# Ledger of designs, part 34: VHH binders against Global nitrogen regulator NrpRI (nrpRI)

Target 1, 323 residues: Global nitrogen regulator NrpRI (nrpRI), of Methanosarcina mazei (q8pxy1)
Amino acid sequence: MMDPQIERKLIEIMRVIHESDKPIGARAIADELNNRGYDIGERAVRYHLRILDERGFTRKHGYAGRTLTDLGENEMNDALIGDRFGFVISRIEEMAFRTTYNPETDKGDVVVNISYFDKDDFETVIELISYTAHAGYMISPRVRIFEEDSLEMSLPPGKIGIATVCSVTFDGLLLKAGIPVEPAYGGILQIENKKPARFLDLISYSGTSIDPIKIFMNRTPTSVLEVLEKGEGKILANMRQINSSAYEMTGKILKKAEKVGLAGCITLGEIDEYLLGAPVETGKFGAAVVGGINGICALEETGIEIETNPISTMLDYQTMKEI
Short names: E, the ipSAE of ESMFold2; O, the ipSAE of OpenDDE; V2, 0.75 times the mean of E and O plus 0.25 times the DockQ between their complexes.

## First folded at step 23 (VHH; framework vhh_etentamig_d1)

Design g03 (from g01 with Y53F; at its last look DockQ between E and O 0.70; V2 from the best seeds 0.00; counts 0 for: pae E 2.4 > 2)
Fold by OpenDDE, look of step 23:
Structure g03 (fold): chain B 323 residues (1-323), chain A 119 residues (1-119)
Amino acid sequence: as target 1 above (323 residues)
Amino acid sequence: EVQLLESGGGLVQPGGSLRLSCAASGFTFSNYRMHWVRQAPGKGPEWVSGITFTGGYTWYADSVKGRFTISRDNSKNTLYLQMNSLRAEDTAVYYCAARFGWKGPFDHRGQGTLVTVSS
């Protein structure tokens, strides 16, 4: 977990960058921060800037320094509105709590992502999502399509909506079983031989007001299509940390979920051990979940323009149909 | 041997209805998205309709939307096309086709059944 103090510093750095009318270097940033009462050196600023770069919040302009990206601006604005570094986590926790789906009864609500695309792309969307889902790179093969005339969702003109099951659904299932789940990281996951190999990059949920998955969607291209074709490539995945006491129970719950088609590729780590290269706290084990958004990523890789709202809402899982 | 056998074609008057069937054998039918394509005399092939593995989702060409309904029965390894409000321009040989992938050519296709819409 990133130190809250570090997070605050990141926001302040972004603020300084935002206020600059030109790219600004680390030294200048440090000076400005010190003028604002922050005791920080140039080296520390450089360290933080790297973090910001990795998150796609800043753009480097060589020796001229950094500017904020649109993503960075949004992050800064969100952070300023309410110190929302914990906002994403809060959202995840809320949605997890709202999850009521029971795999044993096959009833209840799941967490979904909502994506919008042009109606003219419908054929490609159906074909590729169907293929991706059944290849095992989505949380569930059940989706819900919203047409323009849908009363349940307001869609932009000429657009179709698609709901895909979100990985937070697993958080909800575990929570319902009495197992607290801690969002740890979103990341880019390398797939080799159709199996998770290692995280290539990670963003801590505690270090951002934006869903790390969304950050990566915007910053780092995935290669889901390559995974589908060749069994190797880059996909999006989440990592959770769970108390070691819940290790056996977690496994049981996930097995139950798998039986009902909630089979997102989940990898459980060993207690007190790194999972796929990601750090795990003492007394905990990691759970890496392939993101349900990977179907959408695959679509984007084809050139289809898609707007996605991760962790958007709850849907009755029974109303979702296998694609 | 892989086989897709279309049936149900024939002569029908404009405004009439016809139901096509496609019997599949020699492959795992439920593992394929199924499609109907048609080819009119002197014209190239035209995609008509598609259906997902379990029939959860269907999609149609604009030319047939609202008039045609694709369905499948995996227990019978059979694909169907209900054609209503038929028009002269619907005259064609109709082919059943199977695709495993999300794009590209069909993996399997039948010999087709002729549908003639004429007064």
Scores: ipSAE 0.856, ipTM 0.939, lowest interface PAE 0.5, mean pLDDT 92
Fold by ESMFold2, look of step 23:
Parts: C-alpha cells; structure tokens; sequence
Structure g03 (fold): chain B 323 residues (1-323), chain A 119 residues (1-119)
C-alpha cells in the first residue's frame, strides 16, 4: 500500500501518457501537469514513472519517453470509469454535508450552481432571473453576481457569473436535522394550468455518471418561458426520497426554509406512493423540488449563450442578495 | 388608480446635485423592479438606471455611472435618484418606470419631472 497522494500522482501521470499520441518524457509530463494546475517537478515525475515501470504499466522508449502498456491502459481506463461512475452521487453527498445554512438564523453556506454569460446580456439576466425566481421556479430569489472585477472568481474577459441556489441545499438542511436524503431522479416536469402534472422524463442518479441537469440541458429543452407566460410547459425538477419516519419533520423544516426565501419545494408525496409519476420505494415518500437553474434555462430559451456548472460550490447565503 | 409621481426636478448649475423622488400608489410597489428613464428635448428615451425589488442589485447607463445613485424605500413606496456632478447633457425629463415582467414596455410610467442643467 502506498501513500494515497502517490496513488493520485500515478493516475494523473498515466492520464497524461494516455492522452499523448507519441512517447512522452518526464519533463513534458511535468510541464503538462503544471498546465493542468498540479504543482509537480520533473524529479517527482521521474520517481513516479519508475513505479509505473516496475508495475508493468509503462514502456520506456529510450530518450523518447514512455507509453502505456496494455496493462497500464486497462488500469487507467478502470480508474477513469470509476471516477465517472461516482461523480454525481459523491458530489451531491459532499455538498449536502458541507451545507451549514440555518434557516432560524439566516446564516451559513448554501450550495450553488454557477453560470457564465456575456456581460452585454447583464440587464436581461437580471430581469429574467428575477422574474423566474419570484414566479416560484427557482430555489431562492437570492443570487450572487460576479463581474470581471470580482476578487472571488477568475472570470473570462467580458463575462459575468451568477450563482443560483441549488436544490441540494435542501438535502443539506435535512441532513443537519438528522434526516438522510436519497437523491432519486432528475427530471423534466410538465406544468399544466400553473400546476405540476407529471414527470415527462427521469434519469436516476444511481444509473448515471453525469449530472441529470447537464443531460437534460443537452437533450430535452425546457419551456420555462411558456410556463411563465401561459402556465403551460416544461421545467427542470428533481425528486428525492426520504424515510417515512421523517415525514412530519421534513415538512416542518421545508416550511421554515420557505419563510427565508428557500421556496423551491413543489410538493411532498404520500408515503409509499409514486410522486408525479416518479417511483418511490416502499417505506418512503418523495419530495419534488424545482431545479435551481430554471432561470438559466429561461435565459437559454431566449438564445443567450450560457455555460453552467451545476452543484458548483458553497456560498455564504448572507452574501447573496435578492434579485 | 396606479400612479407614479416624480418630484425634485428643477434648475441646477453644472456640477451641482439633485435628488429625484418617485411616489408610487395603486399597486404593490415591492413586487416591481424599478427604473429611471430620461428624455432630452428633441431626443428619444434613454434608459438611466434600474434597481431590483429590494434594492439588492442596481445598474446604470455608462453615461451616468459613478455620478447617479438609484435607491428605493419599500416602506414608503418611493424610488429615488441621487444625481451628482450634473452636466448639461443630463438635461431631460426624468421618468420613473415599473416592470413586472422581464422585457418589453414598462408596465407603469410616471408623468416625469424636468431637470435643467444650465449656467
């Protein structure tokens, strides 16, 4: 067994070698890793390459450098597959655990999604996000806007960033009250006559390595603008399931969150019943919650170019202001 | 029954200051994003500034940034514009305007108050 930090370095080095179309030497590997933000020197790379050679994962081609052996390629692919399989579940669990926001005091950190837009769209972003949030199709009307002069984020030239509250914040609130939450599905929810009707499409969190939000943004467009204008259309929502023993306490916690502007819970299901067509396990109930980026989806529907990082980071809710 | 009544306009020397007020009635003021728009004699309307429901975010036209400050007091149903370092080019009728949606014409607009910047 080796130091876990050494194991990470071995995987990182194999990834660089795998991505090279020719044998690659230790100096080139170190340069590439530093370009990727890893602080590692050529001597350290040589140390790790010797370990990879001894394990049979790399083949040395004289001064030209190294390539991966078949054994090394298989090992790297297995490690890469494992990382992708656990991404969304691990991220949700991490962010829920890191949630410290307390609705009673209005203090602490919430989970946010971060989206980027051209600064020329600033006024439209303000107006449409404000409209969508106050219509009840986002988690909270509080956002944080980052401009080029922001010290908290490095932004591309000419871009603005906006943080919107992520629904995982509710998982964190419940977890801190001793209520474990199982993220079950991300989905597209049909709205009819301003009311939730049914999930039209569902992706299980346990069955995907990619965040369902990203999948839906790329495959099934929303019609949040139609919902806002006509009370008809499709929004992002997600569904979690919770043990039936926590039914009353969950309702109380979500009601308290609503009083401080965290109003994204659409509905709680009955115990042992499907919720809006989404399966719920026996002994549990479902909770359907609006997607935290529905305002961003509305912006995308207008043709604004956007890039969104869902479940991005934590922000102190006190630094977020009502839009 | 909906009214937006601007006040505080008048004649001011270049470099001077004015504070405009806009009293709102007949609608739920706190449910609207508010704006100031101005129209100089013989010219089209020019957007000046905007403010969100609670004042959490404000934004300004480049021509007034750093000189004008928009604010609101929802307990008094009043919108304000503090104008400093006034220039002749700021001469215009100033209107307050309310927006419920996100685009298009404002839902409500006041009668305006004249600001004249002249030596």
Amino acid sequence: as target 1 above (323 residues)
Amino acid sequence: EVQLLESGGGLVQPGGSLRLSCAASGFTFSNYRMHWVRQAPGKGPEWVSGITFTGGYTWYADSVKGRFTISRDNSKNTLYLQMNSLRAEDTAVYYCAARFGWKGPFDHRGQGTLVTVSS
Scores: ipSAE 0.516, ipTM 0.825, lowest interface PAE 2.4, mean pLDDT 84
ESMFold2 (binder alone), look of step 23: mean pLDDT 87; pTM 0.878

Design g04 (from g01 with H108Y; at its last look DockQ between E and O 0.93; V2 from the best seeds 0.00; counts 0 for: grease 24.4 > 24.2)
Fold by OpenDDE, look of step 23:
Structure g04 (fold): chain B 323 residues (1-323), chain A 119 residues (1-119)
Amino acid sequence: as target 1 above (323 residues)
Amino acid sequence: EVQLLESGGGLVQPGGSLRLSCAASGFTFSNYRMHWVRQAPGKGPEWVSGITYTGGYTWYADSVKGRFTISRDNSKNTLYLQMNSLRAEDTAVYYCAARFGWKGPFDYRGQGTLVTVSS
């Protein structure tokens, strides 16, 4: 977990960058921060800028320095609208709490992502999502399609909506079983031989007001299609940390979920050990979840323009149909 | 041997109905998305309809939307096309087709069944 103090510094750096009329270098940033009462050196600023770069919040302009990306601007604005550090975590926790689905009874609500695409892309969307889901690279093969005339969701003209099950649903299932789950990271996960190999990059949930998954969707291209075709590539995944005391119970719950099609690709780590290269706190184990968002990523990789709202809302799982 | 055998074609009057069937054998039917395509005399192939593995989702060409219904019975390895409100322009040989991948050519296709809509 990134130190909250570091996160604050990142926001302040972003603010300085935003206020600049031109790209601004690390030294200038440091000077400005010091003028603002922050005791920080150029070297430290450079370190933080790298983090910002990796998160897609800043763009490097060679020796001229950095500017904010649109994503960076949004992050900064969100951070300014209150210390929204942890906002995403709060959202995850809220949605997890709202999860009521019971795998044993096959009733209840799940967390979904909502994506919008042009109606003319419908055939491709159905084919690819269906294929991806059944290949095992979605949380569930059940989706819900929203047409233009849908009363349940307002859609832009000419657009169709699709709801896919969100990985937060697992958080909800665990929580309902009395197991606290801590969002740890979103990241790019390397797949090899159709199996998770290692995280290539990680963003801590505590370090951003924007969902790390959203950040990566915007910044880093995935290769889900390559995974589908060759069994190798880059996909998005989440990582949770869970108390070691819940290790066995967690496994049991996930097995139950799998029986009802809520499988995704979940990898549990060992207690006190790194999971797929990601750090885990002492007394905890990691859970890496490959989620349904990868289906959407696959669509994007085809060139389809799609807008996605991760962790959007709750849906009755019974209203979702196998695609 | 892989086989897709279409049936149910014939002569029908405009406004009439017809139900096509496609019996599949020689492959795992439930592992394929299934489609209907048609070819009218002197015209190229036209995609008509598709259905996902378990029938949860279907999609149609604009030309047949609201009139045709695709369905499948995996227990019988059979694909169906209910055609209502038939029009002269629906006259064609109708083919059942199977696709494993999400794109590209169909993996399997039948010999087709002729549907003639005429007064």
Scores: ipSAE 0.876, ipTM 0.949, lowest interface PAE 0.5, mean pLDDT 92
Fold by ESMFold2, look of step 23:
Structure g04 (fold): chain B 323 residues (1-323), chain A 119 residues (1-119)
Amino acid sequence: as target 1 above (323 residues)
Amino acid sequence: EVQLLESGGGLVQPGGSLRLSCAASGFTFSNYRMHWVRQAPGKGPEWVSGITYTGGYTWYADSVKGRFTISRDNSKNTLYLQMNSLRAEDTAVYYCAARFGWKGPFDYRGQGTLVTVSS
């Protein structure tokens, strides 16, 4: 749904703002972009600045214009690398390749997200994550908790870490069977009557250096608690594209994963069809995965301070216990 | 028709041990996180311990950590509390409790079993 050229322009606008010594206004940004060979007017720049504001990347200084927030500075720096090399996609592909988990033997590494929270929130985290997993809105009910004495991870004082299984684990399972998976979008998915209805907003994985899921989490636009309790609301989901030649084998592999608790609330599209309103290229089908980071989104909805690094690392699945 | 029946309470010397059991019936036990709560004479309820659906994670009140161990056997619909190094302040009626959601009041609570720690 988001024009890819809009995403490109967002990066270039942030670059101009970053390079300015002072807050900079839309007219000056437009002039500088035109000097760099982009054909864009002041009204279009203001449109893009609104998007940047909504994502938390820019801060308004009245009539003086805008500066980048810390998040915007980080996104701009990472996006410049990603724009040349597809950094987020490359990380997804790396982690999928490193996935060694075999559902038939219950051995190997899975991809995890790592989240950090204050130890005083421990009971709420355990209760809500356990409930979310039991309701089927997580990739796996297995998690791992890291305390201050963990040898495997350095934690800030007073923090506890929790690893939850990342949906890229499915990409890894498919890749090991010879099926490449193309990340396409992260998005906000409307749930109606306990079922996926449609994507309401999408961010392409192409051209971004921050995982779209992390962007949406910072905006806090979800209502995962409402979905859990009422079957209605907004959750995070992401979508892949897979070549149509792998249609039957993909279905078979995902059914086998479901039998061992790697479910992810997956919706497979038909060949050559949009999936839940998200574009899918001709010759491909989509796979929408709900249930990835949504337990963390539910926690954020309670007001808990929590920091999440999606697609953080690999963990041996045997070291993870059902919550 | 839901029942939670605690047992295993009694009189014990300080430093002693007891094992409490809670037999569950009338609901799908494995669909509930389980807890122990206690109430000392003249005091309000105090949460003691919790355990996830399969027992993968357990957590404890600071007052009992290191001394009490919660466990469950879903094949027998039974919750347990192993209490070691008992102290006079552990004297209370102990209740098992079941939670379906993630917050709010427990959905079910038993009648309790009395533990008395006395010299």
Scores: ipSAE 0.622, ipTM 0.869, lowest interface PAE 1.8, mean pLDDT 85
ESMFold2 (binder alone), look of step 23: mean pLDDT 88; pTM 0.888

## First folded at step 24 (VHH; framework vhh_etentamig_d1)

Design c01 (from f04 with Y53S Y57S W102S; at its last look DockQ between E and O 0.21; V2 from the best seeds 0.00; counts 0 for: pae E 8.3 > 2, placed apart)
Fold by ESMFold2, look of step 24:
Structure c01 (fold): chain B 323 residues (1-323), chain A 119 residues (1-119)
Amino acid sequence: as target 1 above (323 residues)
Amino acid sequence: EVQLLESGGGLVQPGGSLRLSCAASGFTFSSYRMHWVRQAPGKGPEWVSGITSTGGSTWYADSVKGRFTISRDNSKNTLYLQMNSLRAEDTAVYYCAARFGSKGPFDHRGQGTLVTVSS
C-alpha cells in the first residue's frame, strides 16, 4: 500500500481543489496547504497531482490548473466516510489560526459566516440582524454586504450576501495570545430575564463531522424572536474549554475585545466548574458564546428563506460596517 | 423529588475517624458545587468544606483543615467527607448542601447525620 503520508497529502490536495471555484494551479495549492500547516513545496504538489491525474481523480485545464473529476469527488467522499477526521474541529482550528484581528488596533482578519437571501427581503434582514446584534445575541454588529453586482463575490441573480462575524473569531483572538481553546459543545441555551440560565441540550464537537449548531438549527426550534421581545426563550450557543492557567489573561483579552463590540456575547465560568450546566473538565473553565448565528435563526423564525454557510472565510474587519 | 441523604455518622472517641456519605437524587448532581455544613447543639450553622462540580478544587474551614477531606464521585451521585483526628468540638449534625453555580444560596440541603465525639 502507498505511504500513508502520501495518501494523506493526496486527500488534502483533493480538498483544496474541491474548495476552489476555479481550476487551481500547483503553486496556489502549495500555498494553501502551507497555510493549513503542511510543509510542502510546489514541486511536491506537482508530484502528487501527477498521481491524482493517473488515478483519474483530477482533470487538467491547460495552464489554468486542475479540477476534480466525478471519480475524484467520489473517492474523496469515500475516504471521508471511512475515516473520522473531525472536520468541524479541524475547520475551527484552521480559521482560528488564520485570525489576525487585533482589538487594540482594530485591524486584521476575522472569521465570518456568509448568508444569502432574496434582495426583496433586504430591509427586513438588515433590521432584524441589527436588532439582534445590538441586543447582544450576535458576535458583532459589523457586517459586510455583497450585492448582486459585486466584483468580489459572484451571487445568483436576485440574491444578496451578508457576512456576519463568527464566534470562532474568539478562538483566534485567544490563540494569537498563546491560549489554546478546545471546542466542547454546541447547544440550546435558555435565556431568562435577558440572561443566560442553562443549556437545555448539548452535542459534543468531538467525533462529529457537522457543526452541532447546524444540527440544532435543523432539528430543534429556537425562539430568538421571543428572547428579543420578552427576554425569555431559547437561543443557539456553544461552549469552549480553556486551561485554568489562562484564566486571568482570558479576562484581559475579553476587556480588549469589548471595546470593539465583541465581548458582550461571552459568559465565563469559574475554574473546575460546569458552566450553565455544560460539562467542563477539571483543571479548566468554560466560555459560553451566545452570538454568531442567532440573527439568522431569528430571520428563519419569521419565515424568510436564508441560506448560511457557517465558518465560511476570513474578512478584514475594517471592511465591515456597523448596522 | 430532590433528595440528599447523609449517612455514616455516629459515636466516636476523640482522635478517631468517620466517613460521611451523601447520596443525591432528583437533580443533576454533577452540575452542582457541593458543601458540608455542620451545626453544633445551640449554635448556628458552620460551613465545613466545599468542592467544585468537577471535584478539581476543594476548600476547608480553618477548624478542620488538615483533618477532613471532601470528595465526590459523580458517577455514583455521592459526596463524601473523611473526618480524621476528631475532636469534641467536631460534635454536630452534618448536612450536605448543593448549589448551582459558584455563588449564591444553597439550592438543596439534606436532613443531616449526627456525629458525636465523646470519651
Scores: ipSAE 0.013, ipTM 0.562, lowest interface PAE 8.3, mean pLDDT 83
Fold by OpenDDE, look of step 24:
Structure c01 (fold): chain B 323 residues (1-323), chain A 119 residues (1-119)
Amino acid sequence: as target 1 above (323 residues)
Amino acid sequence: EVQLLESGGGLVQPGGSLRLSCAASGFTFSSYRMHWVRQAPGKGPEWVSGITSTGGSTWYADSVKGRFTISRDNSKNTLYLQMNSLRAEDTAVYYCAARFGSKGPFDHRGQGTLVTVSS
């Protein structure tokens, strides 16, 4: 977990960048921050700028310095609108609470992502989503399709919507079982020989107002297709932290979930042990979960244009069909 | 692509010491629990020792507890086994093995190094 103080500095850096009428360099940023009461050197600013670059919040203009991206602007604005560093977490918690699905009864609602794509791409989308899901890189092989004439969802003209199960569903399942779950990180996960290897990059949920998965989706190319074809590449994944007291129960719940197609949990970590290179707090263990939108990422890798709203809404899981 | 290369084996007298090394490549070493397994002539494989991915926890077979020490250096992608107070019954081919999870078969295993304890 990134130090809240570091996150604050990142926001302040972004603010300085935003206030500049031109690209601004690290030295100038440092100077301005010092003027604002932050004791920070140029080197430290450069370090933070790299973080911002990686998050897609800033764009480098050579020696001229950095500007904010649209994503960066949004993040900054969200951060400035109150203590919203926990906004994404709050959303996750809300959706987790709203989760009512019971794997034993096969009734209830799950959290879904909604994606929109051109109707002419329908066959390709279904095929690749199916393939990705069955390969184990989605939460569930069940999806729901929304046609243009759907009364449940307003779609842009000529577009089709697809709902995929979101990883937050696991948070919900565990929560309903009485297990508190902490969103820890979203990140890029390296796959080697069809197995998770390590997180290549991580963004803490507590350090951003934007879903880390969305950040990576926009800035860091995945190679889901490569994973599917060669067993090696990069996918999106999340990490949760859970109290060690719930280790056995968590495992049981996840096993039950898997039986009903909710099989997106990659692995559980050991108590007090790093998971796939991600830090874990004392007294907790990690749970790594695939990004629910990896199928969408695969589609994007093919060149298909697709818009995605992660953690969008709740759907009755029984109305979702396996493809 | 994946390689586990054991070294450090040899002939040693009873009561002697050896240090085995296992050099790993072709996979993310730091993500795996590592283990030593040995196989004596005419016997089946025997688990010897294990270590977590970060090295925070270690386990030993009762037969080697107090005599053997497992360790790892993730920066060097290397697993070690310090063997002290060696006994004739420790004579075996020692294998380095990797396992991603806490249970199940090993994902990777080396070719082994021979340790012979004899007077």
Scores: ipSAE 0.024, ipTM 0.381, lowest interface PAE 6.0, mean pLDDT 90
ESMFold2 (binder alone), look of step 24: mean pLDDT 88; pTM 0.887

Design j01 (from f04 with T54N G55S; at its last look DockQ between E and O 0.87; V2 from the best seeds 0.00; counts 0 for: pae E 2.3 > 2)
Fold by ESMFold2, look of step 24:
Structure j01 (fold): chain B 323 residues (1-323), chain A 119 residues (1-119)
Amino acid sequence: as target 1 above (323 residues)
Amino acid sequence: EVQLLESGGGLVQPGGSLRLSCAASGFTFSSYRMHWVRQAPGKGPEWVSGITYNSGYTWYADSVKGRFTISRDNSKNTLYLQMNSLRAEDTAVYYCAARFGWKGPFDHRGQGTLVTVSS
């Protein structure tokens, strides 16, 4: 939904802030951008800074100006990597291609998100992720836990890692059947009486180097705990668009995945219709899928510090155990 | 009627072993994460160990790690605790407990079985 030209300006403003050795104000940012050949005024910079503030990327220091938050530094760095290697959609396409998991044989690799937490929080992490996954608000109840002695991953002292299945795994399953999947939106989905009701907020994947789910994790609170306890609240979800010609086969593939525990598909839309309030292009239908990190969102709602790298890598699904 | 019945406690010498069992009835055992909790004379309860629905993960208090092994058999609705290399400080009443949610009081707990480690 954000104009690609606006997104580009946001990145460039963050570059100027990043390169400053002190908090920097909108006038100084505008001056620096104009020195770099951009035609932008102070008012426009203030508009873009408001967007950066709302996303949690900048911190205001009164009249001294702004600095980047840790989130802003990470997202600006990811944007530079994305520009070098392509956009988030290209990364999703790569990981979908690398998906080899076959629901019929229960063999192959799935896409995972990796999250890191303090060893002292281990019991709460196990309990809450187990509860969230088995309530149906994650892609799979299978996870992989990495400890300090892991040969696969180096960890700082006192940290533990957890891999959770990423929704891009569904894109990979469909791709292997010859069905291209277009990532459309990341979003906030309202749950009412334990059922999906409507998307409340959406961010398009188009033209962005920043994963919308990372934006939502640090900008807008979910209420996954409320959903778990009361059947009411807000979860992360995302939406794909798929060509209408694949409608029947998509349903069959997702039903097969559900039978082997990959049950994160919330619903398929009708051809040419909005799905739970999310726009769908003519000639296509939508598929809504829970965010693979909703268990992590629940943990953050408790105040636990946890760091997540979404769409991190591939893991052999057989090495992942039900939590 | 929900019941959790612990057994297998008794007197054992330091360095010895015991296996505790907990028979569950009156609820869907496989839908609960299960735990062992112990309470030494004159002290408050101390969590010992936990296990997930299908035994995918187990975790332990530092005081028992490497010596105790939790397990479950969902087909028999039974929880187990294998206790090896017992020490005097392991003397306590051991309770099994069931949790449906993710925090707060256990939904069900048993009456306990006494383990006494004495030379």
Scores: ipSAE 0.534, ipTM 0.830, lowest interface PAE 2.3, mean pLDDT 85
Fold by OpenDDE, look of step 24:
Parts: C-alpha cells; sequence; structure tokens
Structure j01 (fold): chain B 323 residues (1-323), chain A 119 residues (1-119)
C-alpha cells in the first residue's frame, strides 16, 4: 500500500505541474514543493514523476519537464475536491452491495462492465472475447450483447454494446456471505507459460480517485493477445485483501462461484504473505482476480476502437449468455 | 481422424429453403467455435456464419443475415445451417469449419455440400 503521504505528494506534484504555464522539471517542482512546506528532494520528485508517468497522469517533454494529461487533470481535480481518494472504493463498495447473485440458486444481479464498438467489428469481437474468456482471462464467459435497437441501453449510432462481468462481483458475493473485502490494488500481471507470475505494476485503490484498471487501460500496457497466442505477456488484474478469519469461507464461496462460470479468481494467497509480488497486510490474505476487461484489452490491441465503462451497472446474470 | 461431413445440399428454387448439416468426429466438437463458409463458382471463399461453443452467440455475414440461421447440437456433434429465402447468389459449395482460436485459418474443414439455387 502506497503511503498516503506519498499519494498526497503525488497530488501536490500534479498541482505544481498544473499551475505551470510550461513544462516543468523535477528540480523546479521540488523547489516549489519545498516552498509549499513539503520537504522533498529532486530525486524523490523524479521518482514520483515516474509514477505519475506510469499512471498516465503526466506527459514528459524531454528536458523541458512534464505537463499534465487530461487524465492527470481529472485525477488532480477529483483528488482536490473533498479528499475523494476513496471515491473508487466507494463505488466498488456500492456495486458490491448491489450484487445479489447467488451461485446456489443461480439468481441475481452481477456487476458488469459495458463496452461499445462498431457493429462492423462484431465478428472479431465475438471470437476474440470468446477465446479470451475460455482461456481464463475474464471473470466469466457469460456476456450480454446490446444491439442498436436495444431498449435497455442507449447506444451510439452504429455501435454495439457488450457487457462483461466485473471483478467487483466477487466482492459482492463475499460481502453477501458476510465477508468484508478490501480493494487493495489494480495492476499489470505478468503471465509466463500461461501462469500468473507476478505483478509488474500496482496502483493502490486508496491512492487514486480513478479506477486503477481504467488508468492502465488508458496506457494500453497490456499484451493480452501475446498471452493468448504465446502464453506470455501482460494482463490486467486486481488484488483484494480479506481478513484471515474468512480464509476458509472465502475459498468455499469462490468454488461455488466457479461452478457457475465466475472463475476469474486467479489464486488466494497465504495469510500474511505477499501474493504474486503484491504486499498483504498483517492478518489478511490476498485474492488475485483477473481484470474483467482483459477481453476488451485484447480487442484494443487488435486495433479495434472500443469505449469501455468499467463497473458500469448491474445485470441479471441469467440474461448473460456464454460466449 | 478428424472429419466434418456436410449434408443437405441440393437444388432449390429461388425463395426456397434448405437445411444443411455437418457431422463432426475425431475432435472435441464442443470446444470449437463452428462456422459455415461458402465458395461460389469462380469466386473466393466467403464466410457465412459462426456460432460459439454452447450456442450462446451467433453471427452472420450481411449477405445472409435474417435469412440463415446457424445452430448446433453438441450432444450429436452436429452443426446446422437453416437457409431460408434462398437466392441465386447463394449458389455455392458450403463448408463446415471449426476454429479453436479466435483468428487465422480454420483448424478443420469439411469437403462441402453443393447448394444450387436456380429456377
Amino acid sequence: as target 1 above (323 residues)
Amino acid sequence: EVQLLESGGGLVQPGGSLRLSCAASGFTFSSYRMHWVRQAPGKGPEWVSGITYNSGYTWYADSVKGRFTISRDNSKNTLYLQMNSLRAEDTAVYYCAARFGWKGPFDHRGQGTLVTVSS
């Protein structure tokens, strides 16, 4: 978990960058921050700038320094407006609470992502999503397609919508069972020989107002196609932390979920142990879950233009069909 | 040995209907997305329709959309193509094809069945 103090520094760095009329270098940023009461050196600022770069919040202009991206501006604004560092978590919690699906009865709603693409790409979308899902890199092989004439969803002209199950569904399932789940990290997960190897990059949910998954999507750092084709590459994944007291019960619930196609949980970690290189708090264990939008990422990697709204809405899981 | 055996082709008048079948053997049928492709005389192959593993989703070429229906019975290892409102331009050899992956050539393809639409 990134030190809240670090996150604050990141925001302040962004503020300094925003206030600059031109690209601003690390030294200048450090000086300004020190003037603002932050004890920070140039080296530290450079470190933080790399983090911001990786998150897509800043753009490097060579030796001239950095500017904020649109994403960075939004993040800064969101962070400044009412200490909204917990906004994403709040959204996750809300959607988890709204989750009503019961694997035992096969009734209820799940959390979904919604993506929009051109109708001319339909064939490719169906095949690639199907392949990605059955390869195990989506939460569920069940999806829902929305056509142009769908009354349920307003689609842009010429577009088709696809709903994919969101990882927050697991949070919901566990919560319904009385198990609190903490969103810990979103990140890039390295796949080696068709197996999860380690997180290459992590963003704490507590340190951002934007969904880490969305941040990574904007950077398109995934290589899902490579994973699918060669068994090697990078996918999106999340990590949850769960109290150790719920270890056995969590396992049981996830097993039940898997039987109904909700098989996006990669693995459970051991109590008090790092999971795939991600830190875990004392008294907790980690749960690694694939990003629900990995199929979408694969599509984007093909060059298909697609708009995605992660953690978009709730759908009746029974209305979703295996693709 | 992998086999895809198409049947149901024949001569039909414009506006008529045919139902093609493809019997699969020698591989795990339910693990493949199935497709129909056709090749008209003097033309290149044309993709016609596809269906996912458990028939959850189907998709069609624009040329046959609304007229053709693809379906499958995994218990019988059989793929179907219901062709309605047939047109002269639908005349072709129809092939059943299987694809494990999401792109590239089909893993398996049948010998085809001839559909002739003529007055």
Scores: ipSAE 0.494, ipTM 0.806, lowest interface PAE 0.8, mean pLDDT 91
ESMFold2 (binder alone), look of step 24: mean pLDDT 87; pTM 0.875

